# Designs tried in a protein design chat: VH-VL binders against UPF0178 protein Jann_2168. Part 3

Target 1, 156 residues: UPF0178 protein Jann_2168, of Jannaschia sp. (q28qc7)
Amino acid sequence: MTDETRQGRLILIDGDACPVKEEIYTCAYRHKIPVRLVAASYLRHPDHPLITMVMAGDAFDAADDVIAEAAAPGTLVVTGDILLAERCLEAGSVVLNHKGGAYTANSIGAQVATRAIMADIRAGLDGQGIGGQKPFSKADRSAFSNALETALRRLK

## First folded at step 21 (VH-VL; from m02 with heavy chain T59K)

Design w02
Fold by OpenDDE, fold request of step 28:
Structure w02 (fold): chain C 156 residues (1-156), chain A 124 residues (1-124), chain B 107 residues (1-107)
Amino acid sequence: as target 1 above (156 residues)
Amino acid sequence: QVQLVQSGAEVKKPGASVKVSCKASGYTFTYYGMNWVRQAPGQGLEWMGWINTYTGRPKYADDFKGRVTMTTDTSTSTAYMELRSLRSDDTAVYYCAREGRGYLWGPDYYFDYWGQGTLVTVSS
Amino acid sequence: EIVMTQSPATLSVSPGERATLSCKASQSVSSNVVWYQQKPGQAPRLLIYGASTRAKGIPARFSGSGSGTEFTLTISSLQSEDFAVYYCQQYNNWPYTFGQGTKLEIK
């Protein structure tokens, strides 16, 4: 991919179902790092020179492909999709989940395994609440913001 | 791109068994669970079961326990659903559906990609 | 099992108008509800998950709302391609269960 942005730092947001976009924008402004919001269709975003958006189309994986293709050393990707995270890590990106947890080359395999085990545990539950829905808390947002700050300081 | 391609239509007699395949491509097969859903002609959707493609462990709906077996072949990225002791009311289109996951206000589960369906007709 | 009941069974609406589809759960399913669209001869298509989150690629005219036992799918301005059968599904409890569907047809 020939993108002039690859020569600098870049934040890539998996825009669909991202709960921490505002936190990303705020932090990006402080660090003067451009942000690329990627989603299937148009999402409302700040009118700011550092903020751009890419509409990837209707396919579920279209946005993922766009992000993965843009992933490179010097980029930070925010996503809750472990598959996308893996692709981006392979490309040399720093990857954070929505709670500020980092995907790393060393941890991604274990995370996949853990997720699989948890799925079996969930399957063994016949009671209520197997969906595991828990509101995204202020603490989660704070944790993400802190992690993002740390990551951006280290981003080269 | 993500695709789920199922095996072709089947015609079976009562008491027989049918095994439907679902070949996945465009993603890491073991990263997403696979569901099986059927739909009788002119009727709604019925969940049959789920299989963990990473561990191979299935969970079946009670209505099908003892009569259904879900398996996977990770080397070919293929999921299989076998239904035994077929009866006329098993006539339906059978779908495989990938269980996607999202996180906005907690973990979500949804069927994001579906096979094209496999018609199984059970008739004497 | 949790019973999902959709209403109405058939909804006749003109193009450009608003359509409101209901889904009720026999017990609380929190926000763990999915909506699918199915056209004749096709597999279902994911629309909404988590009761109110649009799936990737889904037009903005589709929206979901609700929590607990009552859920709604709204199409703000019906397009010709929107006439289909719509299903709700809960993933709060095993087994997963679907509503019986609402057929959205042209008035």
Scores: ipSAE 0.577, ipTM 0.853, lowest interface PAE 0.7, mean pLDDT 92
Fold by ESMFold2, look of step 23:
Structure w02 (fold): chain C 156 residues (1-156), chain A 124 residues (1-124), chain B 107 residues (1-107)
Amino acid sequence: as target 1 above (156 residues)
Amino acid sequence: QVQLVQSGAEVKKPGASVKVSCKASGYTFTYYGMNWVRQAPGQGLEWMGWINTYTGRPKYADDFKGRVTMTTDTSTSTAYMELRSLRSDDTAVYYCAREGRGYLWGPDYYFDYWGQGTLVTVSS
Amino acid sequence: EIVMTQSPATLSVSPGERATLSCKASQSVSSNVVWYQQKPGQAPRLLIYGASTRAKGIPARFSGSGSGTEFTLTISSLQSEDFAVYYCQQYNNWPYTFGQGTKLEIK
């Protein structure tokens, strides 16, 4: 209805616990895509016309609500929160996790189910348990950058 | 919004059992593990166990093994913790707590949402 | 079982100042440490996980650091709402274990 609904691409960053903000900014500069960094409180960010910081406030889900309300076809959301990812997929966004994995609306349930079964194994219910997740690595960072580039080229 | 609502306070005699409920809302119950943690008056936190809400399989802390049973009802999005053979040092606030980040990203065995707590008092 | 030891037991600090809370593990837990805040009569609140990653909605004045066996929670520019008990927990190995807590109180 408004001219704003016919805008170009937009990147939405779930700023809480995002380790790849610099990779997103670099890619956004190259493609001239606006970025909205969303978090509960201020996060340091480049002083650049493409980068907007949105402080959602102290309400527990306020940042997630800001992102999900902005999600639409033509948007790309970077988040590690599965519930937020589901909401954004329903709104028509492309969604990436911090390691470059893509969520899809059709397969997210099966992806979770596989991981739930693996959680029993990690707890040692059928053997020895193992520790928590490995630190975020340089390989993870590279995989994300490649996935982001690919996703943005497909974003309409 | 994510919410964990626990059953009300209970007073029990030594040797009795208690079953605490934790009803989850605002998220897909079977996507996140559920934990139980207790806190005796003026004391710190003590992990009691975890239950896989998808498979229904629990893992108990050794100090509670044999006395605790953790279950879920996925149709009502409710977790339960039953502690048997109660004694006075079981007097505590009992919390349910959701595993952080869910199974998809997991395992992250820290707790992002907590129930309000259920006071269980064991006295003669 | 991995023992988590917090120090000091009580830390008295004035509003606006910086607080530094320590947590030591009896063996390496890599970076698999979390910090919680708890106020009287309330459930714990997640602050930091992965030793240094702020949880959703946590103000930037909270920061965590460390790896292996030594971990620190720092609260810069303390606010009146920050006076509470703080717990560390390891999630590297079952069973999960908590530190005994550090009470942060107004000086």
Scores: ipSAE 0.397, ipTM 0.738, lowest interface PAE 1.8, mean pLDDT 86
Fold by ESMFold2, fold request of step 28:
Structure w02 (fold): chain C 156 residues (1-156), chain A 124 residues (1-124), chain B 107 residues (1-107)
Amino acid sequence: as target 1 above (156 residues)
Amino acid sequence: QVQLVQSGAEVKKPGASVKVSCKASGYTFTYYGMNWVRQAPGQGLEWMGWINTYTGRPKYADDFKGRVTMTTDTSTSTAYMELRSLRSDDTAVYYCAREGRGYLWGPDYYFDYWGQGTLVTVSS
Amino acid sequence: EIVMTQSPATLSVSPGERATLSCKASQSVSSNVVWYQQKPGQAPRLLIYGASTRAKGIPARFSGSGSGTEFTLTISSLQSEDFAVYYCQQYNNWPYTFGQGTKLEIK
């Protein structure tokens, strides 16, 4: 194999329920980074040399398997699925959620510690609403775009 | 692949205790809370408690406080639930169940993966 | 604590038809409701969370709706594997509470 194996940056999109595809494409065009959009079946996407659609098929988790097998140092994965996120972090990818949370295998432990301590605090609040996540907003799009720019600068 | 494998069925006498194990694999154990839920024969589901797998701190349902102890062993990725002073109405299938979004992604407390269940029969 | 009440207790429906299952909360739980399916001898299976979001791997014929105190699970074009017991659960407040279940059976 040549020295170029696994070189270069790559963005992998978990296409299921990803609300920020346009933000990813715009950033990819600026940085000239290829994007692989992965889903079980066809999703609409720009006709552009940087954008590749990968149809993984109907098998349960087939799209996740395609993404996780492609994950490596120098890749950035966008997903809302924490199980897929963990697999990709183990493979050396940077992972972003669709609201701009950015994680690496090295940083995730400290961030989990903080969140786990907050879970203890919430467990002490009997009778209070423990809540769900906030709805996706315009501010979330901006936060994602900024996080994507930052994460791409730090690849490798 | 996420798996939760529980210890085998047990038959107990009233007044005894039982300790059920739940071995996790396919994910990072300390990133997700663990819950215990039971189901008496022909009945619905009853939440028993939650344990923070990172800190080791539990929260018990009021009906079980004083009789239940939930622990973890992070080196083996195993959660434990011990129920003491067993009564005949403790006869049930006991499940471990993982929280769906883990500590990083949100405060959503639904259960995405369940163990296969452990039947505990309490009879004279 | 929040009481979750399911109706009907049993629903008899023919394959290929539509089933609608109801779940009512004793107080507002926003959209913090989840639906599980349970077949005999098996653990519950996650179907819907956030009242309307389908879990990964769940067929499109399952859908959920509702907010506040009233929630429904709809199964369109029933398949033979869909005949099971269905439970709702709220996760808005400690403790987590489940409905008593709706048995969906073949007519």
Scores: ipSAE 0.373, ipTM 0.733, lowest interface PAE 2.1, mean pLDDT 85
Fold by ESMFold2, fold request of step 28:
Structure w02 (fold): chain C 156 residues (1-156), chain A 124 residues (1-124), chain B 107 residues (1-107)
Amino acid sequence: as target 1 above (156 residues)
Amino acid sequence: QVQLVQSGAEVKKPGASVKVSCKASGYTFTYYGMNWVRQAPGQGLEWMGWINTYTGRPKYADDFKGRVTMTTDTSTSTAYMELRSLRSDDTAVYYCAREGRGYLWGPDYYFDYWGQGTLVTVSS
Amino acid sequence: EIVMTQSPATLSVSPGERATLSCKASQSVSSNVVWYQQKPGQAPRLLIYGASTRAKGIPARFSGSGSGTEFTLTISSLQSEDFAVYYCQQYNNWPYTFGQGTKLEIK
């Protein structure tokens, strides 16, 4: 029988406005990966050995600081905040957004550049931007779950 | 920590110009668009325009086209707004405001961080 | 452009009570509405975006709801620091437009 050791992996959830907590928990149970749910104040969560709630307090950016300081190779961070994402990528984490976009330190700059150029095109064409995001859909949840599964299998 | 620090208050005569600066720190300047919003005394908020901080290209509100120029200096992470041909009804506090979520995860163009405001008084 | 209309213009309530502020768009803006708080002499502060999502660091007593053309900001158990002017803004279509504000004052 092959002895394989799976340790050091950790999922960090930016708990503020995260719509996919249940998808994260389900995947974490399957992979037996601990999850830290981090937010300024208490968030309701499952009573499960893999799930830890970390309340960072109401100080400015306290939750982001907790996540970024825990970020390291072998961690996966789920956040919708690009500033936090940048910090975590610099620390060696893999970052997922809530719709399943996956980023590493070497991919994010080019993707930002492409999106910035597209913002010009939309502004120059008629001034009518699609200002907000489409509502978060069931397809988005499915895309996120698949991306999370893939990212965890590649996590070092 | 994200900060937007604007230049100090200005007093101008009608017909003059004003240039307000907004220095950004605590984030990658070219990842987020920058907006300018003003507020006349006792009035609500009025959007003046947006500048793409990556490309340097602006989009102006119709009421300000021809009178406003928005620019950036990426080497100093600073945005500028110049308003020309000032009138007395241009007396207002002028704010810079960063768009939320940035280019990567936008297009959510609400404003998550604001400068402290620059009072421009136009008096005859 | 899309007109954002807030009501009431002024709302007088006592500390500890609940305040409900309304914002109506002249066209559907989906859920692309944001709420700001502005205290005298200060810049606006982001409270709620996406109609119902609290921004970073915003206390749970602030909540938002609505979709399409009708939106509501609710502040439960008002505290003394909550007495301010509140603005809604749509970000569905360019140009981005603000409501005229609702002043929340001590009854």
Scores: ipSAE 0.385, ipTM 0.748, lowest interface PAE 2.0, mean pLDDT 85

Design w02
Fold by OpenDDE, look of step 23:
Structure w02 (fold): chain C 156 residues (1-156), chain A 124 residues (1-124), chain B 107 residues (1-107)
Amino acid sequence: as target 1 above (156 residues)
Amino acid sequence: QVQLVQSGAEVKKPGASVKVSCKASGYTFTYYGMNWVRQAPGQGLEWMGWINTYTGRPKYADDFKGRVTMTTDTSTSTAYMELRSLRSDDTAVYYCAREGRGYLWGPDYYFDYWGQGTLVTVSS
Amino acid sequence: EIVMTQSPATLSVSPGERATLSCKASQSVSSNVVWYQQKPGQAPRLLIYGASTRAKGIPARFSGSGSGTEFTLTISSLQSEDFAVYYCQQYNNWPYTFGQGTKLEIK
């Protein structure tokens, strides 16, 4: 809670299963915003003064806890995990998912509800190809980049 | 931290019923579905069913349909699995397991957190 | 139901060596495969999901690959704590099904 970075803008990346790191770096450079990549173990990242990495260790929730602890007003968190998103929102962060969707305190409940309904639909599909996540597409990347740009412009 | 704490071991007679509880904490209970998986001694894992903790709607494996009931109590963040008409081959450790990461565009139905397991022994 | 077949049943490998575990599906399950590690007396632990995505907190030495019907879990350099039973599972179709497990033991 005493992190000096909380005085300024900061992008926190949930490095576990993040497909849009390059897009984040690119946007961060344009806006001169520091980026903190958080993951259990070391991930390759650009050697740039705006880019730092925190290795949280092998504890299952370590990365999430590190991100949540760093979350504060003025920070933008990129994660696809609803639980982590919720924690960060409570801390005052702006939260985006990998496809450019924004989590808000007012919308997260509705989003969860929708997901729950869809889960029931899948459960009723006679078990054929219920699948998991759809493949991440170029359109998704574009959508995220646009959302990120918009979010960072608002994050002053 | 996320925790799933299950009820204690049970010893039952054939034909009886058992109801195992799984109390969740450390997260919003209704955000993630709950699965039940059992493991007979020295054997592999067997999926029994899934329950939507938000809507309360379950999906059971065919092998257990008619004999299993999964329910939730959202007020206590607890999932329940009742297995009826017990027989000796139902002797197993029963696990509750939370569904994986909560991605909005489609959850992955892997199990990221597990209860400690509940041994149910069925013997005459 | 989709049958998941793991091989070998038992794999003996020395510490520091590479271990490769196979999982085959009776029909395509896309990339909807998850790997678990289980040690005696413990619940399974999530390792890999979506065939190739390492779960949070899982060491980098664990990796998953494959799609369709053939999947592989690889441990690049075995540590003492890695000797356990490993299960694959598909979540592409109801009912979810597990492989029978591969026991990774110390050589």
Scores: ipSAE 0.600, ipTM 0.861, lowest interface PAE 0.6, mean pLDDT 91
Fold by OpenDDE, fold request of step 28:
Structure w02 (fold): chain C 156 residues (1-156), chain A 124 residues (1-124), chain B 107 residues (1-107)
Amino acid sequence: as target 1 above (156 residues)
Amino acid sequence: QVQLVQSGAEVKKPGASVKVSCKASGYTFTYYGMNWVRQAPGQGLEWMGWINTYTGRPKYADDFKGRVTMTTDTSTSTAYMELRSLRSDDTAVYYCAREGRGYLWGPDYYFDYWGQGTLVTVSS
Amino acid sequence: EIVMTQSPATLSVSPGERATLSCKASQSVSSNVVWYQQKPGQAPRLLIYGASTRAKGIPARFSGSGSGTEFTLTISSLQSEDFAVYYCQQYNNWPYTFGQGTKLEIK
């Protein structure tokens, strides 16, 4: 039996805090692209030939290192960690955050700057609710799915 | 690997000042804020303040305003915390702690990496 | 400021048993709660953030739950290395505030 997947392409998931794994799997099936889920410990995942999991161990950055080492042209990385994103970009990967935003060499600096400015704004909200968590909305999920589809179509 | 290395223990007299350093490595320094947390002997943790390592703007706990100054040197990836007008109850282990960012549904503000701590003893 | 109150102050549990630690906020902090573990002579270690998200590298036996004002850290099966002091912290409001800690000791 021959592997029907598109060779040379790979989706890498930073799995420990990824809210869109199901969307990734679904899209991966459509495009016949293998998925490597990377996390510190075992995470439930579909039993499918396209889906593999790597347990990186209990070192804090072990999963990040595994992902970064696998990053290369032809890979798509899904992560919300800007540092990991930067490493993967350097390796030639396409990188998406969980809301479908793309990290690029040209944009990552601006994203960092924006994040910094927002942090100062947050710091100015003395006594106000400053919680950093915004519920991951259906709109966010849809935005990611659309971005992922677009990215995978372009992934060579 | 991410590492925060703090300066050594200090012994100070009341009224003096102390400046603790925290050298960061293994990551882009300006991508993460830095917190300072202290712990008196046998006591719990107390947040002192936060500094935006990108902009250099700090936010201090009210209890320390006027006595504390947090700064950074981006060229050396080092954060500094100066505490002035020291008194005996300032005796504590002082920690720098990187403010990590969760990414499940947006940024969370947890302290993912800590320095080894700097003991500051204030005594006559 | 928001006061975080942990209970009990000391919890004695046997290895292999389940430990449940509580943290209560004086007002709602949504899910913006962090749990840390601290061993003697060491800096705190991040365990849980966002009330229920396990940090990278943290064993599956650690879990967090809760929202609003009531939060719980659970260790399903205590290992010898789990005996330490545990702190909760809120980051919903300035200033950040910690609980006073729960000491988990061997029964």
Scores: ipSAE 0.567, ipTM 0.844, lowest interface PAE 0.7, mean pLDDT 92
Fold by OpenDDE, fold request of step 28:
Structure w02 (fold): chain C 156 residues (1-156), chain A 124 residues (1-124), chain B 107 residues (1-107)
Amino acid sequence: as target 1 above (156 residues)
Amino acid sequence: QVQLVQSGAEVKKPGASVKVSCKASGYTFTYYGMNWVRQAPGQGLEWMGWINTYTGRPKYADDFKGRVTMTTDTSTSTAYMELRSLRSDDTAVYYCAREGRGYLWGPDYYFDYWGQGTLVTVSS
Amino acid sequence: EIVMTQSPATLSVSPGERATLSCKASQSVSSNVVWYQQKPGQAPRLLIYGASTRAKGIPARFSGSGSGTEFTLTISSLQSEDFAVYYCQQYNNWPYTFGQGTKLEIK
């Protein structure tokens, strides 16, 4: 495949615990945007010219640092970590969570506050089912795909 | 980059109180809750409680209610754990541990960063 | 409170071999289980959360599985640095509770 990528655009994936990698790859192919998968250790990924893998090492924050350092205007970061999201936003990246929610400079404070409130609510519960696991649903994937498409169209 | 640095070892008499500090750095202190976990010599881990560093609201284990107080100082990014009415069986290494949050399968809560531990010895 | 019971108390395994550690909950905790590694004189280290999600920086040889009341930590090929005490912990209910630990020692 010829390098027909748009100059300056890049998708950064927080590869550890990312449930939507396939959706990212699919969209990346359509838009011809390179993808950099970042994780502590090797993760299986498509053998494709647009897809690269960076192994950050076994330091806990290594992957985050690699992503944050690569974050810049024209990059889109996919992560579920709000701290990493904040770092990337400060660098000028567009940041999406796995469900398609966007972190923005204007909204991140409110999102943090909401999380804090929810934490107190959780703490105030009678003590049952406070850590409920909800499997990542098809609806979540669809929502992410839609959000990703929208974000990539706007990515400059 | 993320570090939790705890105060030094303490030696206390029964009935006394101890206040352990945990200074956080390398991240936004109020974005993550803080847990306290202790470990008696040669024993396992015991959760003592959690504090919301954003709101200051704590959640204590029932075994410690009335005897433990968790607080924070956001200006210094420091969490505190005070244990009162100390007994010999309170002798343990006390850890502060940041509560991280996972997103892959919904809300996950884990202790991703730990202080180096503070040995509290209670003896007559 | 939910009681987490680990087995065996001590597991002897040779380097390069597979190690399987068990953790049982007294009641269902869904997939809300964390695994930690602790070496002598050190604080615990996060390995797995959500029963099966490997934490950042954790080698691929570590894996977790299970749901409900039965959970397993697997080390596919033991390295010398893997010999330590391992703890499971549930965060499904207050209070958080830990297993009593499994000591993984060299055979």
Scores: ipSAE 0.590, ipTM 0.860, lowest interface PAE 0.7, mean pLDDT 92
Fold by ESMFold2, fold request of step 28:
Structure w02 (fold): chain C 156 residues (1-156), chain A 124 residues (1-124), chain B 107 residues (1-107)
Amino acid sequence: as target 1 above (156 residues)
Amino acid sequence: QVQLVQSGAEVKKPGASVKVSCKASGYTFTYYGMNWVRQAPGQGLEWMGWINTYTGRPKYADDFKGRVTMTTDTSTSTAYMELRSLRSDDTAVYYCAREGRGYLWGPDYYFDYWGQGTLVTVSS
Amino acid sequence: EIVMTQSPATLSVSPGERATLSCKASQSVSSNVVWYQQKPGQAPRLLIYGASTRAKGIPARFSGSGSGTEFTLTISSLQSEDFAVYYCQQYNNWPYTFGQGTKLEIK
């Protein structure tokens, strides 16, 4: 059989700078889906059969390469990095950002174009409130958890 | 794999112009805004402006408005900054810097990749 | 324009010890603060964004905290390679503004 027919559902976490690890673990336990936590170095994580820590080492982009090589249909990737997200979408993964935004390969270019035009609009407003990213809030955690539940139910 | 490679050092006389290039590789150039920041010898960092690499539209810091032009060439993934009517106090290292989140994932904010810097010396 | 004020201007600390660098904004910037490290002859390097989130590949000894107007970068066990100049920057409002820098040097 091919690697695709042997791969079950899998959650891949870009572990560097991920603020929603606990939300992912909780959801993974309910759905009985394995989780691979990938980072440059060791991160604390639950001792649980579903959770695997992968230390990619200190080489630049090593963690991203591990995630992208594992990405395939039936996988869900959580990352805040648009470069990694693009690679994983091209590999067939579902990708969520840390606030629950879900994207597909077919939509990412058009969505980027819309956001680039919005950046011009903000710049034309004299830039006083460009609004950098707001702090990660309790509402953001709830939005992420809901999006993850929805995405995983579709994955089955 | 992300790289920003800038053009070489320049020596200019007062009143001249300089154009610094910044060649990007390892990512989709039009997905991230590009900034220019300078640093005079022994001094801190000064933001000069931003260019939307998708639309080609710039926004300049007030101190440089009227003297600076920022452009891009998307076919070569290259950003340019031209500073005109140079003065001796324009002597600095000039950096290009990419915005860290890109357009898709929210408002632009911090600079995650920087060019190596281009020293521009203005002297007679 | 939002003024970012760093203190102290120079901080002398022994290797292996803890360093605390401060950055104050003239008005609230929420958590839209970033920290950079710059060594002589090099471009700035991203350390911390969103006030407290470590960038990729940044060692765990670096941590950031703060919200509103006061922000702190902490280095919990200084290594020889950590002696450099550190800049904070706000990205809440245009223009982006930087602090004047804190030089971290061997005591």
Scores: ipSAE 0.375, ipTM 0.739, lowest interface PAE 2.1, mean pLDDT 85

